# VHH binders against q9p7j3: the designs that were tried, part 19

Target 1, 174 residues: q9p7j3
Amino acid sequence: MILPLFPETQVHVFVYENVSNCAAIHEQLISQNPIYDYAFLDAATILYKKQVYSAIIRALEDRRDEQMKTKTIHSEVILSLSPKTEISSAFRQFSMTKKSKNIVVVKIDSKLTEEEEFERLDKLVEGNRVEFSDEELQKLIDFKVLKKNYKLDPSTLENPLASILSSIALRGYS

## First folded at step 1 (VHH)

Design d18 (framework vhh_6qgx_2)
Fold by ESMFold2-Fast, scan of step 1:
Structure d18 (fold): chain B 174 residues (1-174), chain A 123 residues (1-123)
Amino acid sequence: as target 1 above (174 residues)
Amino acid sequence: QVQLVESGGGLVQAGGSLRLSCAASGRTFSDYTMAWFRRAPGKEREFVAAITWSGDSTFYTDSVKGRFTISRDHAKNTVSLQMNSLRPEDTAVYYCAATPEGWYDSTGDYDYWGQGTRVTVSA
């Protein structure tokens, strides 16, 4: 995908369900293995495609403005999903853990095509790839986790999109 | 409640050795990455060494590689740092830290910290 505000930036997003090797992936992420240079998100925290895209755009804006708070653009995506600017909190809230079962994987600045990234990821992730769509994400979300991460009340939880996007866009300014 | 307590610091002469220990209480850290950071007087906290939750991977800052060894004991819920061939530049307060996720050398990614133990290496 090409973003209108960042036309030279290649973005790929993949969704995997029933992943059996999250502990092994987590080990590689903690060790900063460059083969695993992706944003690995827990799908329990992601409800909409727009949620992921908003975090990507925020991360790219911070990189453009030389205001990144983390070491990599992929870590910045994870931070950008959080309504706060605290790195450890954001990783706890949104990053995959060794106990995750379903994951969303983001790749920015890929030198590879979507098909080539898919083939690479298929070797790293032991799970079933599903379409990156609101319908598939809705099957994997944990509403209790979503409510806690974005501090949603019962009235907002029924239609949380605008609140989530506002939290991502206004991170650090609210 | 999670608590990390460091011990083993002290005064040692250049070329000497010290073993630092970090005892974790309140719960087990079997699924946590454990690390040592240090802060020299007037400087910011810097990464020293880390060991992943599985114990399969260890990481060191370049200046201590080959001299320091990090290890963990899941049964005792402890992490140790064996420091050999100590140099005056190693003088610092050493902190034990734990995180269930995040980058191994990122100070901001560690959620649990000990109070620190002082290491002074005399010339």
Scores: ipSAE 0.005, ipTM 0.361, lowest interface PAE 10.3, mean pLDDT 85
Fold by OpenDDE, second read of step 2:
Structure d18 (fold): chain B 174 residues (1-174), chain A 123 residues (1-123)
Amino acid sequence: as target 1 above (174 residues)
Amino acid sequence: QVQLVESGGGLVQAGGSLRLSCAASGRTFSDYTMAWFRRAPGKEREFVAAITWSGDSTFYTDSVKGRFTISRDHAKNTVSLQMNSLRPEDTAVYYCAATPEGWYDSTGDYDYWGQGTRVTVSA
């Protein structure tokens, strides 16, 4: 996938449900295994495709502007999902944990086709791939977690996407 | 529910060392990411160090890097903070914290907290 504002950057997003080895993946991530050079998100925290895209765009903008707060583009994606500025908070809120069952995986700067990337990733993730769509994401979301992460209330729940996107865009501008 | 009990605090001269210990109740210690926070008089609570549930990753605030070491003992259900080269500015009540999350939090969003142990570093 190519984003209009970043035509030279290939991005792939994958969704897995019923993942059995999140704990193992998590160990690889904290040990900084380069084979796991992805952003691993907890699907319970993701409601919309545009939420993910917005975070990716924010991360890419940060990189473009040399304003990244994290060490890697993938960690910046995780940070970009959060309305908070603290990296640790963002990871706690949105990153895959050892207890995760469903995940969203983002690859930035891919050199491979989507299918080729999937073949590589499929060796690392023991789960079922599902479509990256709002429909599938809605099946995996934990609304309690979502509301907590973005501090959604009855007024913002009428249009949660707008609120989420605003939170992502305006992080650090409170 | 997890109960945390800190120990090891006391009075020490600048340049000295202390080892804090936090004992966790229960049998699920290995599921928790552990952290140390501290609160100095008149200041807000601040993050000091954290260690992930697996023990494979540690994190430190900049002011304690190279001086403090966080570790955990799964067999004893304890997390420790070795504090070397102590400074007067390290004077604070130190708190142990636990979270079932797979990553640490530096803002203090933890599910369980100890009562704290006082560390006083004299000039």
Scores: ipSAE 0.008, ipTM 0.280, lowest interface PAE 8.9, mean pLDDT 92

Design d19 (framework vhh_6qgx_2)
Fold by OpenDDE, second read of step 2:
Structure d19 (fold): chain B 174 residues (1-174), chain A 122 residues (1-122)
Amino acid sequence: as target 1 above (174 residues)
Amino acid sequence: QVQLVESGGGLVQAGGSLRLSCAASGRTFSDYTMAWFRRAPGKEREFVAAITWSGDSTFYTDSVKGRFTISRDHAKNTVSLQMNSLRPEDTAVYYCAAEDSYFGLESAYDYWGQGTRVTVSA
């Protein structure tokens, strides 16, 4: 897909459920294996497509402005999901863990079509691909985790998307 | 919650060997991936080696492959770095690090030691 503000950057997002090899993927990420050059997110922390897109856009803006806080665009996506500025906190909040079962995978600067990228990624992830949609994400979300990550309360739960997007956009502005 | 203390650094001639050790406090040692980083003079800290929480997998930066070996002892709560065939470019302060999540980036590690200095003379 193409983002309007970044027409030269191709982005792909995939969702997998019932992933059996998250621990193995996690191990590969430890070595910074180039084959695993993706942002691996825990689907339990993702409620909306716009949440993911907002984080991607924030990361791309950071890169454009030479203000990235992390080493890679994909790690910056993970950071960008968080309302916190602490990188380690963001990773704990949103990144795939060895215990994850459902994941969202983001690829920035892809040189492949969506289907080609999927074929490549499908060799790495042992799970079932589902549609990247609010409907499917809603099935995978852990609301307790979501509430904790974004400090949602009864007032903000009336419109959680607005609160989430505000948190992403205003990170670092208290 | 986890305290890391490095030891084993020193001065060694090129071609020599050193064994670094890192002692971890706490009772959750087996939950953490352990890693060694190093910072050479005038350079940024860089990843050197890591060993997963289970000990089943090890990873190395390219420049140390075949020369360095990372290992861990769960009974003693220690991680070690055997450094063979040392080169002047290996001169650095070596840091032990621990993390329970995410991929080997410096910023992803939650706990760090104070570092131990390794100097390799030509």
Scores: ipSAE 0.017, ipTM 0.288, lowest interface PAE 7.2, mean pLDDT 90
Fold by ESMFold2-Fast, scan of step 1:
Structure d19 (fold): chain B 174 residues (1-174), chain A 122 residues (1-122)
Amino acid sequence: as target 1 above (174 residues)
Amino acid sequence: QVQLVESGGGLVQAGGSLRLSCAASGRTFSDYTMAWFRRAPGKEREFVAAITWSGDSTFYTDSVKGRFTISRDHAKNTVSLQMNSLRPEDTAVYYCAAEDSYFGLESAYDYWGQGTRVTVSA
């Protein structure tokens, strides 16, 4: 995928449902295995493609401006999903856990094509790959989790996109 | 006012053992994943071991599996690292860290200790 403001940056996003090995993946992330250098998100927290893209753009802006708060661009994507700048809170809210069942995986600055990343990830993730689309994401979202993470009231749950995007774009300034 | 204080570092011969302890003050970390990281001179900080809030799950870097054991004491608000069969390559400053996300990347850990030095002689 091409981002208009970052046309030279390779971005790939993958969605997996019914993942059976989240505990094993989590162990690899804790041990900092470089093979797992991706942003692994709990799909229960992601409702829209634009939500993921907004976090990616914010992370890339912070890298461009030398304002990253985390060690890696993938960690910065996870932080950027949060409406606040507290790293631990962001990871608790959005990161895959050993109990996750559906995940969204982001890769930035890949040396591989999208097809090659699919081949690599399909070997690491024991689940069913689905299209990165609003339709598929809406099947995996947990609205209770979404409401808690973005502090949404009942009226905004009917159409939360603008509130979510504003929270990401205005992180630290609200 | 939140502090993690490491102890138990020192000089030991190859093949020996050391037990590191981390005491938390200023708050209880019963809901937190506790971890040990280390940094050798001229190298980057690396993950060593972690234990979840319940104590039910432990994680280790490959180079220490079978030699190191992480444990925690909820009543004392402490985490320990038992290091057996030590190698010169284990020489480093060891850091205690805590995070509430269960995500094990160094960047996710919000609370860090000052470190305790471990030197393993050949």
Scores: ipSAE 0.000, ipTM 0.256, lowest interface PAE 12.1, mean pLDDT 82

Design d2 (framework vhh_6qgx_2)
Fold by OpenDDE, second read of step 2:
Structure d2 (fold): chain B 174 residues (1-174), chain A 121 residues (1-121)
Amino acid sequence: as target 1 above (174 residues)
Amino acid sequence: QVQLVESGGGLVQAGGSLRLSCAASGRTFSSYAMAWFRRAPGKEREFVAAISWSGGSTFYTDSVKGRFTISRDHAKNTVSLQMNSLRPEDTAVYYCAAGPYLSDFTEYDYWGQGTRVTVSA
């Protein structure tokens, strides 16, 4: 996938359900294994494709503008999902945990086709790949977590996407 | 757990066509790569064709390239194998399989009971 604003950057997003080895993946991430050079998100925190895209775009913009707050583009994606500026908070809010069952995986700067990247990633993730779509994401979301992460209230819940995107876009500008 | 049930096998003359179908149960059918294998009499099971979870990628063993076509219908939870220009050497029990890895043509998580295809000379 190519984003219009970043035509030189290939991005892939994958969704896995019923992942049995999140704990193992998490350990590899902690050890900074380069084979696991992805953004691993807890699917329970993701409601929209645009939410993910917005975070990706924000991260890419940060990189472009040399404003990254984290060490890697993938960690920046995780940070970019959060309305908070604290990296640790963002990771707690949105990153895959050892207890996660469903995940969204983002790869930035891929040199592979989507299928090739999938084959590579599937060696790491023990779960079932599902379509990256709002429909599938809606099946995996934990609304309690979503509401908490973005402080959604009855008024913003009428259009949660707008609120989420605003939170992502305006992070650090409160 | 996914259950797979093959159908469509039978007797056909050389040069004929046959369409196999595999019906999958369960909610996670769309999450699996699907494949067809076959076991000829006195031979080991061999890979025939596979299709990715999205249906965007397909793979075939060399001997069936250009003759067989694998497809899937997510709405119906089915995978099909269109077999054209059948040869006697295609005679086998054909098995449907589901697994997480398209590139792994040896290990699949779920298997059907098989459907017999006999191609007469």
Scores: ipSAE 0.000, ipTM 0.239, lowest interface PAE 12.4, mean pLDDT 90
Fold by ESMFold2-Fast, scan of step 1:
Structure d2 (fold): chain B 174 residues (1-174), chain A 121 residues (1-121)
Amino acid sequence: as target 1 above (174 residues)
Amino acid sequence: QVQLVESGGGLVQAGGSLRLSCAASGRTFSSYAMAWFRRAPGKEREFVAAISWSGGSTFYTDSVKGRFTISRDHAKNTVSLQMNSLRPEDTAVYYCAAGPYLSDFTEYDYWGQGTRVTVSA
């Protein structure tokens, strides 16, 4: 994927369902193993492709402006999904946990082709790859989690896209 | 600096077609996502369609999906909206917008002046 504001930045997004080794992956992330330098998201928190892209764009803007609040571009993507700038709460709300079953994986500035990233991730993730599409994401979302993370009421939950994107883009402006 | 000028609006009967065009100028046009928004009388501006800088990704609001097609021509520095099977509820002033985001956010960096579309039943 090429982003209009960041045409030289390579972005890859992968979706895995029925992942059996999330606890093992989580331990590698805690130890900061460089092989696992990806944003590992809990798919229960992601409803739209645009939600992920908006967070990526926000993270890249923060990197461009030397205003990243986290240690890596991938952790900045996780933070950028949150409607607030609270790092600890953002990671608890959106990042993969040892109990996760379905995950969304983001890679920015890969030194590998998309095909090579697939080969690498398939060795790290014990699960089934599915298409990164709104249709597949809707099968994996937890609407109770989505509602809590973005503070949606029942009326906005019927069509939450604009509310979610505004929360990501307008965070800090109020 | 980017400037946007819309054209192609007019009056059409329900079921008819119109093609809107937006001419963009400026050395950075190729780095912008382009979008169409509309505002009906008494309503807020709403998203209609967007296209990435490369033209490789397009997004539509549900009410126009399958009826409207957004496209861009880098050589001519234009973005177009082909509107088919028009309905009275499509009556609005249509605005061209440019910004760094490929999304249905209402906040873009640059906006055109708008072109009026009226669909009669």
Scores: ipSAE 0.000, ipTM 0.098, lowest interface PAE 17.8, mean pLDDT 81

Design d20 (framework vhh_6qgx_2)
Fold by ESMFold2-Fast, scan of step 1:
Structure d20 (fold): chain B 174 residues (1-174), chain A 123 residues (1-123)
Amino acid sequence: as target 1 above (174 residues)
Amino acid sequence: QVQLVESGGGLVQAGGSLRLSCAASGRTFSDYTMAWFRRAPGKEREFVAAITWSGDSTFYTDSVKGRFTISRDHAKNTVSLQMNSLRPEDTAVYYCAAGYSDEWPTQDAYDYWGQGTRVTVSA
């Protein structure tokens, strides 16, 4: 996928359900295996495609403006999902854990085509690939996790999208 | 506020052993990975070892595998690094760090850092 404001930046987003090897993936991430250079998110934290795109756009804007708080664009995506400015808080809230069952995987600045990334990632993730769509994400979300991460009140729970996007766009300003 | 305080550094002969400790105060690091990094004179800071909270999974840089052991005491809120068969190349200031990192430990994924403890290994 190509973002209008960042046409030269290649972005791929993948969704996997019923993943059985999250602990093994976590081990490879900590072991600095370069084939695992992706942002691995817990799908329990993602409700909309726009939520992921907003975080990616914010991360790319921060990189363009030389305002990244993290050393990698993938870590910056994770940070950008959080309404907080503390890096460790963002990772605790949104990153895949050993116990995750469903994951969202983001790749930025890929040197491979989308099809090549699919082939590579399907070998690393032992789960069922599903479409990156609001319909599929809504099957995987945990509303208790979402409410906690974005501090949603009962007044915003009926339509949380605007609150979530505002939190991502205005991180550190309010 | 959060503080990490290292102790246990010193001077040892090659082939000797040393145990570093890191005490965390101000909060518990539930779900936090804790790690040791080091910086040798004239060099950049590098990863040494990490231990995760939930699984007590341990990770080491290749040059210390089999010689160093990282361990954690949840009750005392401490992390230790047992260093055996020390080499002159292990001479560095050792830093304790805490952060929630699912990636190979990059320095900026660690939000909390100690001030460091000096280890000198003589030939």
Scores: ipSAE 0.000, ipTM 0.265, lowest interface PAE 11.3, mean pLDDT 82
Fold by OpenDDE, second read of step 2:
Formats: structure tokens, C-alpha cells, sequence
Structure d20 (fold): chain B 174 residues (1-174), chain A 123 residues (1-123)
């Protein structure tokens, strides 16, 4: 897809459930295998499409403004999901782990169509692709993790999207 | 892949001091939480200290609090462990570690490890 504010940057987002090889993927990431040049997120931490898009936009803005805190655009996406400025904390909060079962995969600066990118990614991920939608994300979310990551309380839980987006937007301004 | 190389180990008398250093290769040093672990003879590897990517937070195992100080230099891609008031029980091979995690004392939280440097504290 193309984001309105970044028309020259093609972005793809994929969701996988019941992934059996997260540990193997994680090892490849550790090895910095360029074939795995994606942002791999734990789906248990993602509730809304807009949450992901907001993080992507934040990362792209950071890159545009030469204010990236991480080394890659994909790591910046992971950082951008977090209300915290600590990179390691953000990765612990939102990145795929060896124990993850469901994941959200983000590709920035793709040169391929969505289908072509999927075919490539499908060779790396052993799981079932599901629709990138709020409905599907809601099936995969761990609300305990979500509440912890964004420090949601009864008042903010009335409109968790607003709270999440505010946290993403205002990271580093508290 | 990030390579970590420890230095500064050696023999020291009880009450003495040593400064360990870990040099990281690559350009991703600033992204990682850095930590020191140690393995004493006949024991499992244990957490010693950790420092966040920005250096704004540190964490220590209880037995070294007040004696050890972890620090990092982003310009030099190094992390250091100043060890004061050393005790015989501090004798161990000390390992430098790097990873993306806020689980400071957990070995699995760190993805890269050095080969270790030996510290021996005599009574």
C-alpha cells in the first residue's frame, strides 16, 4: 500500500497465525540475514491497524527528518510502537520472540507488489496468513500485554486506540 | 552479527580493583542493551550488570551493588565494568553480552556474547 504522506514509499503488512518457526526466524534476525529485512512484531501486542500504521508513519517521519534512533527503518517501526524511548524495551515489548505464535510483519520500501512480497515472505514464515484487519488482530491480541505496554487504565480503556496513538505520537515528550 | 571482545581480566588481591572492557564490532552498538555476566568455577553463568542503550539506566546483581559500575561509550563502541573492592567470590570468567531486552538478568535476553576474560581474586 501507499501512505498518503509518503507516496514514494511502498509499505506492506502481513499477519500470520500459528507460526511454528519463530525461533528459526529469530536466529536469522540475530545473524542479520538480509533476506529477513522486515519488522517482525508479536501479534499479541497489536490491537489496531492504525496502531501499526501510526508506528510506520512515525518511523518514516523520523527517517525523513534524519532523527532515527535506531539503525534501520524496520527497527524504527518497532521503536515507534512503544511509548518508551528505550530501544531495548521497545523491542522486548513489541518484537517477535522465539516463543511467539502469531506475528505481524511489516515491509518498508518494498519494490514488489503485495502478492509478490507475500510469496517471498511465505517462504520464510511457516504459518497461516490472515487478513490484516482489526477483526483478525483482535483475535490475536493479549490484553494483559497491551495494557502493560501502554499502561492502560480503566479510563483509557474506554478508547484504547486514542490512548495508543497518543503514546506513539508523544514518545519522548513526557 | 555483532562481535564482542573482552579485555582487562587478570589476577588481583582481595580488596583490589580491575576494569574490564568490551569492544563491540559493527554499527549497531547503540541499539543494544549491554551486560556483563560471569561464570565461577563449578557454577552456572550468572548476571552481573546491565546498561541501557542510552546509558541512562543500569542494573546490578545484589552481590556487586556498590562495588561494580557498568558504563558505556557509544563513540568507541565499548562497555566497561569497573570492579572495586574485589572478593575471592568474584573470581570468574566474565562475559560481555548484547541484546534487545529489558529482562536484564536473563541470559536468553542477550543475542551476542564475547569469549570472556578471566578474573582471579586471591585471598
Amino acid sequence: as target 1 above (174 residues)
Amino acid sequence: QVQLVESGGGLVQAGGSLRLSCAASGRTFSDYTMAWFRRAPGKEREFVAAITWSGDSTFYTDSVKGRFTISRDHAKNTVSLQMNSLRPEDTAVYYCAAGYSDEWPTQDAYDYWGQGTRVTVSA
Scores: ipSAE 0.007, ipTM 0.235, lowest interface PAE 10.5, mean pLDDT 91

Design d21 (framework vhh_6qgx_2)
Fold by ESMFold2-Fast, scan of step 1:
Structure d21 (fold): chain B 174 residues (1-174), chain A 124 residues (1-124)
Amino acid sequence: as target 1 above (174 residues)
Amino acid sequence: QVQLVESGGGLVQAGGSLRLSCAASGRTFSDYTMAWFRRAPGKEREFVAAITWSGDSTFYTDSVKGRFTISRDHAKNTVSLQMNSLRPEDTAVYYCAADTEPYYGSLEGEYDYWGQGTRVTVSA
């Protein structure tokens, strides 16, 4: 996928359901194993493709402007999903946990093709690949988690897209 | 929710050994990834070692591999750092940290809970 504002940046997004090895993946992430250099998100927190793209764009803008708050572009994507400025809070809200069952995986600046990344990730993730589409994401979302993360009131919960995108774009960083 | 208290720091000669201990109180200790970090005089905090909540995996920064060993005792709710073949460059304040969700690539690991630190001084 090509982003109009960042046409030279290679972006791949993958969705896995029924993942059985999230605890093992999490242990590799804490060890800083470079093979696991991806943003691993809990699919319970992602409702739209545009939600993920908006976070990616903001992370790339922060990198371009030398304003990244985290050490990697993938960590910056996780932070950028949050409407708040606290790194630890963003990771607790959006990152994969040891108990996650469905995940969204983002790769930025891959030296591999999308097909090669799928082959690599299929060796790391013990789950079923599904299409990165609004339809598939809507099967995996937890609306209670989404409401809490973006502080949605009952009136916006039926059509939350604009509110979510606004929260990502206007998170209030200094 | 989790309180961490470090002990075992002190003064030791180069080539000597020290064992640091971290006592954890609070919620389900076995669900936490435990780590040791250190801050040398005039330097930023750096990762030293971690042990996963299951105890199945341990991780070390390159400069301490083969010299330091991290371990945990579930019955005592403690995590320990056995430091052998100590060098003057190991001089630092050592901090125990706990996290339900450790974070690759985030600023300073973003661990949820931190101890107050215990000082280790290694003389030449």
Scores: ipSAE 0.013, ipTM 0.248, lowest interface PAE 8.2, mean pLDDT 82

Design d22 (framework vhh_6qgx_2)
Fold by ESMFold2-Fast, scan of step 1:
Structure d22 (fold): chain B 174 residues (1-174), chain A 122 residues (1-122)
Amino acid sequence: as target 1 above (174 residues)
Amino acid sequence: QVQLVESGGGLVQAGGSLRLSCAASGRTFSDYTMAWFRRAPGKEREFVAAITWSGDSTFYTDSVKGRFTISRDHAKNTVSLQMNSLRPEDTAVYYCAASEWGDYTPAEYEYWGQGTRVTVSA
């Protein structure tokens, strides 16, 4: 897919449910295996497509402006989901863990088509691929986790999207 | 209250050995990457070694590969660093750190100890 603000950047987002090998994937990510150069997110933390796209756009803006705080564009996406710029906190809150069961996988600067990237990921991820859509994401979200990560109160639950997007776009600026 | 407490530092002659230990209290770290970082006088904090939650993978900075060994004991909630063939340039305060993500970047670690001093004389 192509983002209007970054037309030269190829982006693919995949959603997997019932993943049985998250512990093995996590081990590869911690060991910095280049084959696993993706952003692996816990789907329990993602409510909307726009949440993921906002984090991607923020990460790409930080790369363009030479303001990245992490070593890779994929880790910058994980950081960008957080309302704060604390790297360890963002990874704890949003990244896949060995206990994750449903994941969202982001690939930036892919030279492969979506189908080719899926074939590659099918060898790495033991789970069921589902559509990257608000409907599918809403089946996988953990509202208790979401509420803690974005500090949502009952008054924002009717429209958590607006609060989430503001937190991502305006980290530390409001 | 979560605490990481380092021990085992001291003065040793070049070519000698020391074993550092880090004891965790207030929670278990069985799901965490455990790491050692060091800060030499007048320098920034540098990565030394890490061990993943499973214990199956270890990371080392190039200058300590083959000389240092990181290990962990889940039952005792401890991580250790065996330092062999010590060099004067290994002189530093050594810090224990923990993170669910964890890699070579200090900023990615959530929990830190206060450090234990290692001095290697010529």
Scores: ipSAE 0.006, ipTM 0.439, lowest interface PAE 9.8, mean pLDDT 85
Fold by OpenDDE, second read of step 2:
Structure d22 (fold): chain B 174 residues (1-174), chain A 122 residues (1-122)
Amino acid sequence: as target 1 above (174 residues)
Amino acid sequence: QVQLVESGGGLVQAGGSLRLSCAASGRTFSDYTMAWFRRAPGKEREFVAAITWSGDSTFYTDSVKGRFTISRDHAKNTVSLQMNSLRPEDTAVYYCAASEWGDYTPAEYEYWGQGTRVTVSA
């Protein structure tokens, strides 16, 4: 996948449900195993494709502008999902945990095709791949978590995407 | 700030049952993942069980799977731990904990109760 504003950066996004080894993956992330160079998101916190894309774009913009707050582009994606500026808060809000069941996995700067990347990732994740679509994401979302993460109220729930995108785009500007 | 108060601890014989309860203060109970931890004498505090914000998911440490059940009542702002088939190794002070952002290690939980002692005799 290529983003229009970042044509030289190849991005892949995968969704897994019923993942049985999140704890193992989490341990590898803690150990900073290079093989696990992905952004692992809890699918319970993701409602829209555009939410993920927006976070990716924000992270890429941060990198472009030399304004990254985290150590890696993938951690920056996680940070970029959050309306909060604190890295720890963002990770708590959106990152996969050892208790996660469903996950969204983002790869930036991939040198592989989507299929090749999937084959590699499939060796790390023990779960069922599903389509990266709003329809599938909506099946995995925890709305209570979503509402909390973005402080959605009855007025903003009429158009949650707009609120989410605004939160991502304007992080640190309020 | 959320205050947590545990109850239900006591002395029970091996093979017996006990139900712990935790009452949470405040109006935002439904926004918190709730968990039970325990600390046995001379040991570190360890995770026992957790239930997510929505109550849709529960998690357990391996040693209590099939024996313990965590549940929550949003209307009453309570979380409970039904403990069946208790063993002497379950003896510990049990703590209720709340996390705004999920199920994590003890250090990542923002709010804790004072604990309730559970003693399982052989």
Scores: ipSAE 0.011, ipTM 0.244, lowest interface PAE 10.6, mean pLDDT 91

Design d23 (framework vhh_6qgx_2)
Fold by ESMFold2-Fast, scan of step 1:
Structure d23 (fold): chain B 174 residues (1-174), chain A 123 residues (1-123)
Amino acid sequence: as target 1 above (174 residues)
Amino acid sequence: QVQLVESGGGLVQAGGSLRLSCAASGRTFSDYTMAWFRRAPGKEREFVAAITWSGDSTFYTDSVKGRFTISRDHAKNTVSLQMNSLRPEDTAVYYCAAQEDYGFSSDSQYDYWGQGTRVTVSA
């Protein structure tokens, strides 16, 4: 995909359900294995495509402005999903864990086509790829997790999109 | 009430050895990456060593590779740092830290911290 504010940046987003090897992937991420240079998100935390895109845009803005708080653009995407500017909290809230079953995988600055990235990820992820769509994401979300991560009350939870996007865009402002 | 308590610090001569231990209470850290950081007077906190939740991978800062060894005991809920061939520049307060995520070398990614134990290496 092409982002209007970052037309030179190639972005690929993949969704996997029923992943059986999250513990093994997590071990590789701790080891900082460059083969696993992607943002691995727990799908239980993602409700909308726009939520992921907003985090990507915020991370790219922080990189452009030399204001990244993490070591990689992919780590910055994970941070950017959080309404807080605390790195450890953001990773606890949004990153894939050993116990995750469904994941969202983001690749920024890919030198490969979407199909080539998929072939590469197919070797790393033992699960079923599904379409990156609001319909598929809504099958994988955990509303209790979403509520906790974005501080949503019952009335906001009926229509959370605006609140989520505002939290991502306004992160770090007074 | 979660606590990490370091022990084993002290005064040692250059070339000597010390073993630091970190005892965890209030919860089990079997799913956590455990690390040691240190802070010398007038310096920022720096990464020393880490061990993954599985114990399968260990990481060290370049200045301690081959001299320090990190290990863990899941049954005792402890993490140890064996420090050999100590140098005056190893003088610092040593901290035990734990996290459930990834990225072992950034102190901001660690959720739990001990109070620290002092290590002084004389010339």
Scores: ipSAE 0.000, ipTM 0.256, lowest interface PAE 11.6, mean pLDDT 83

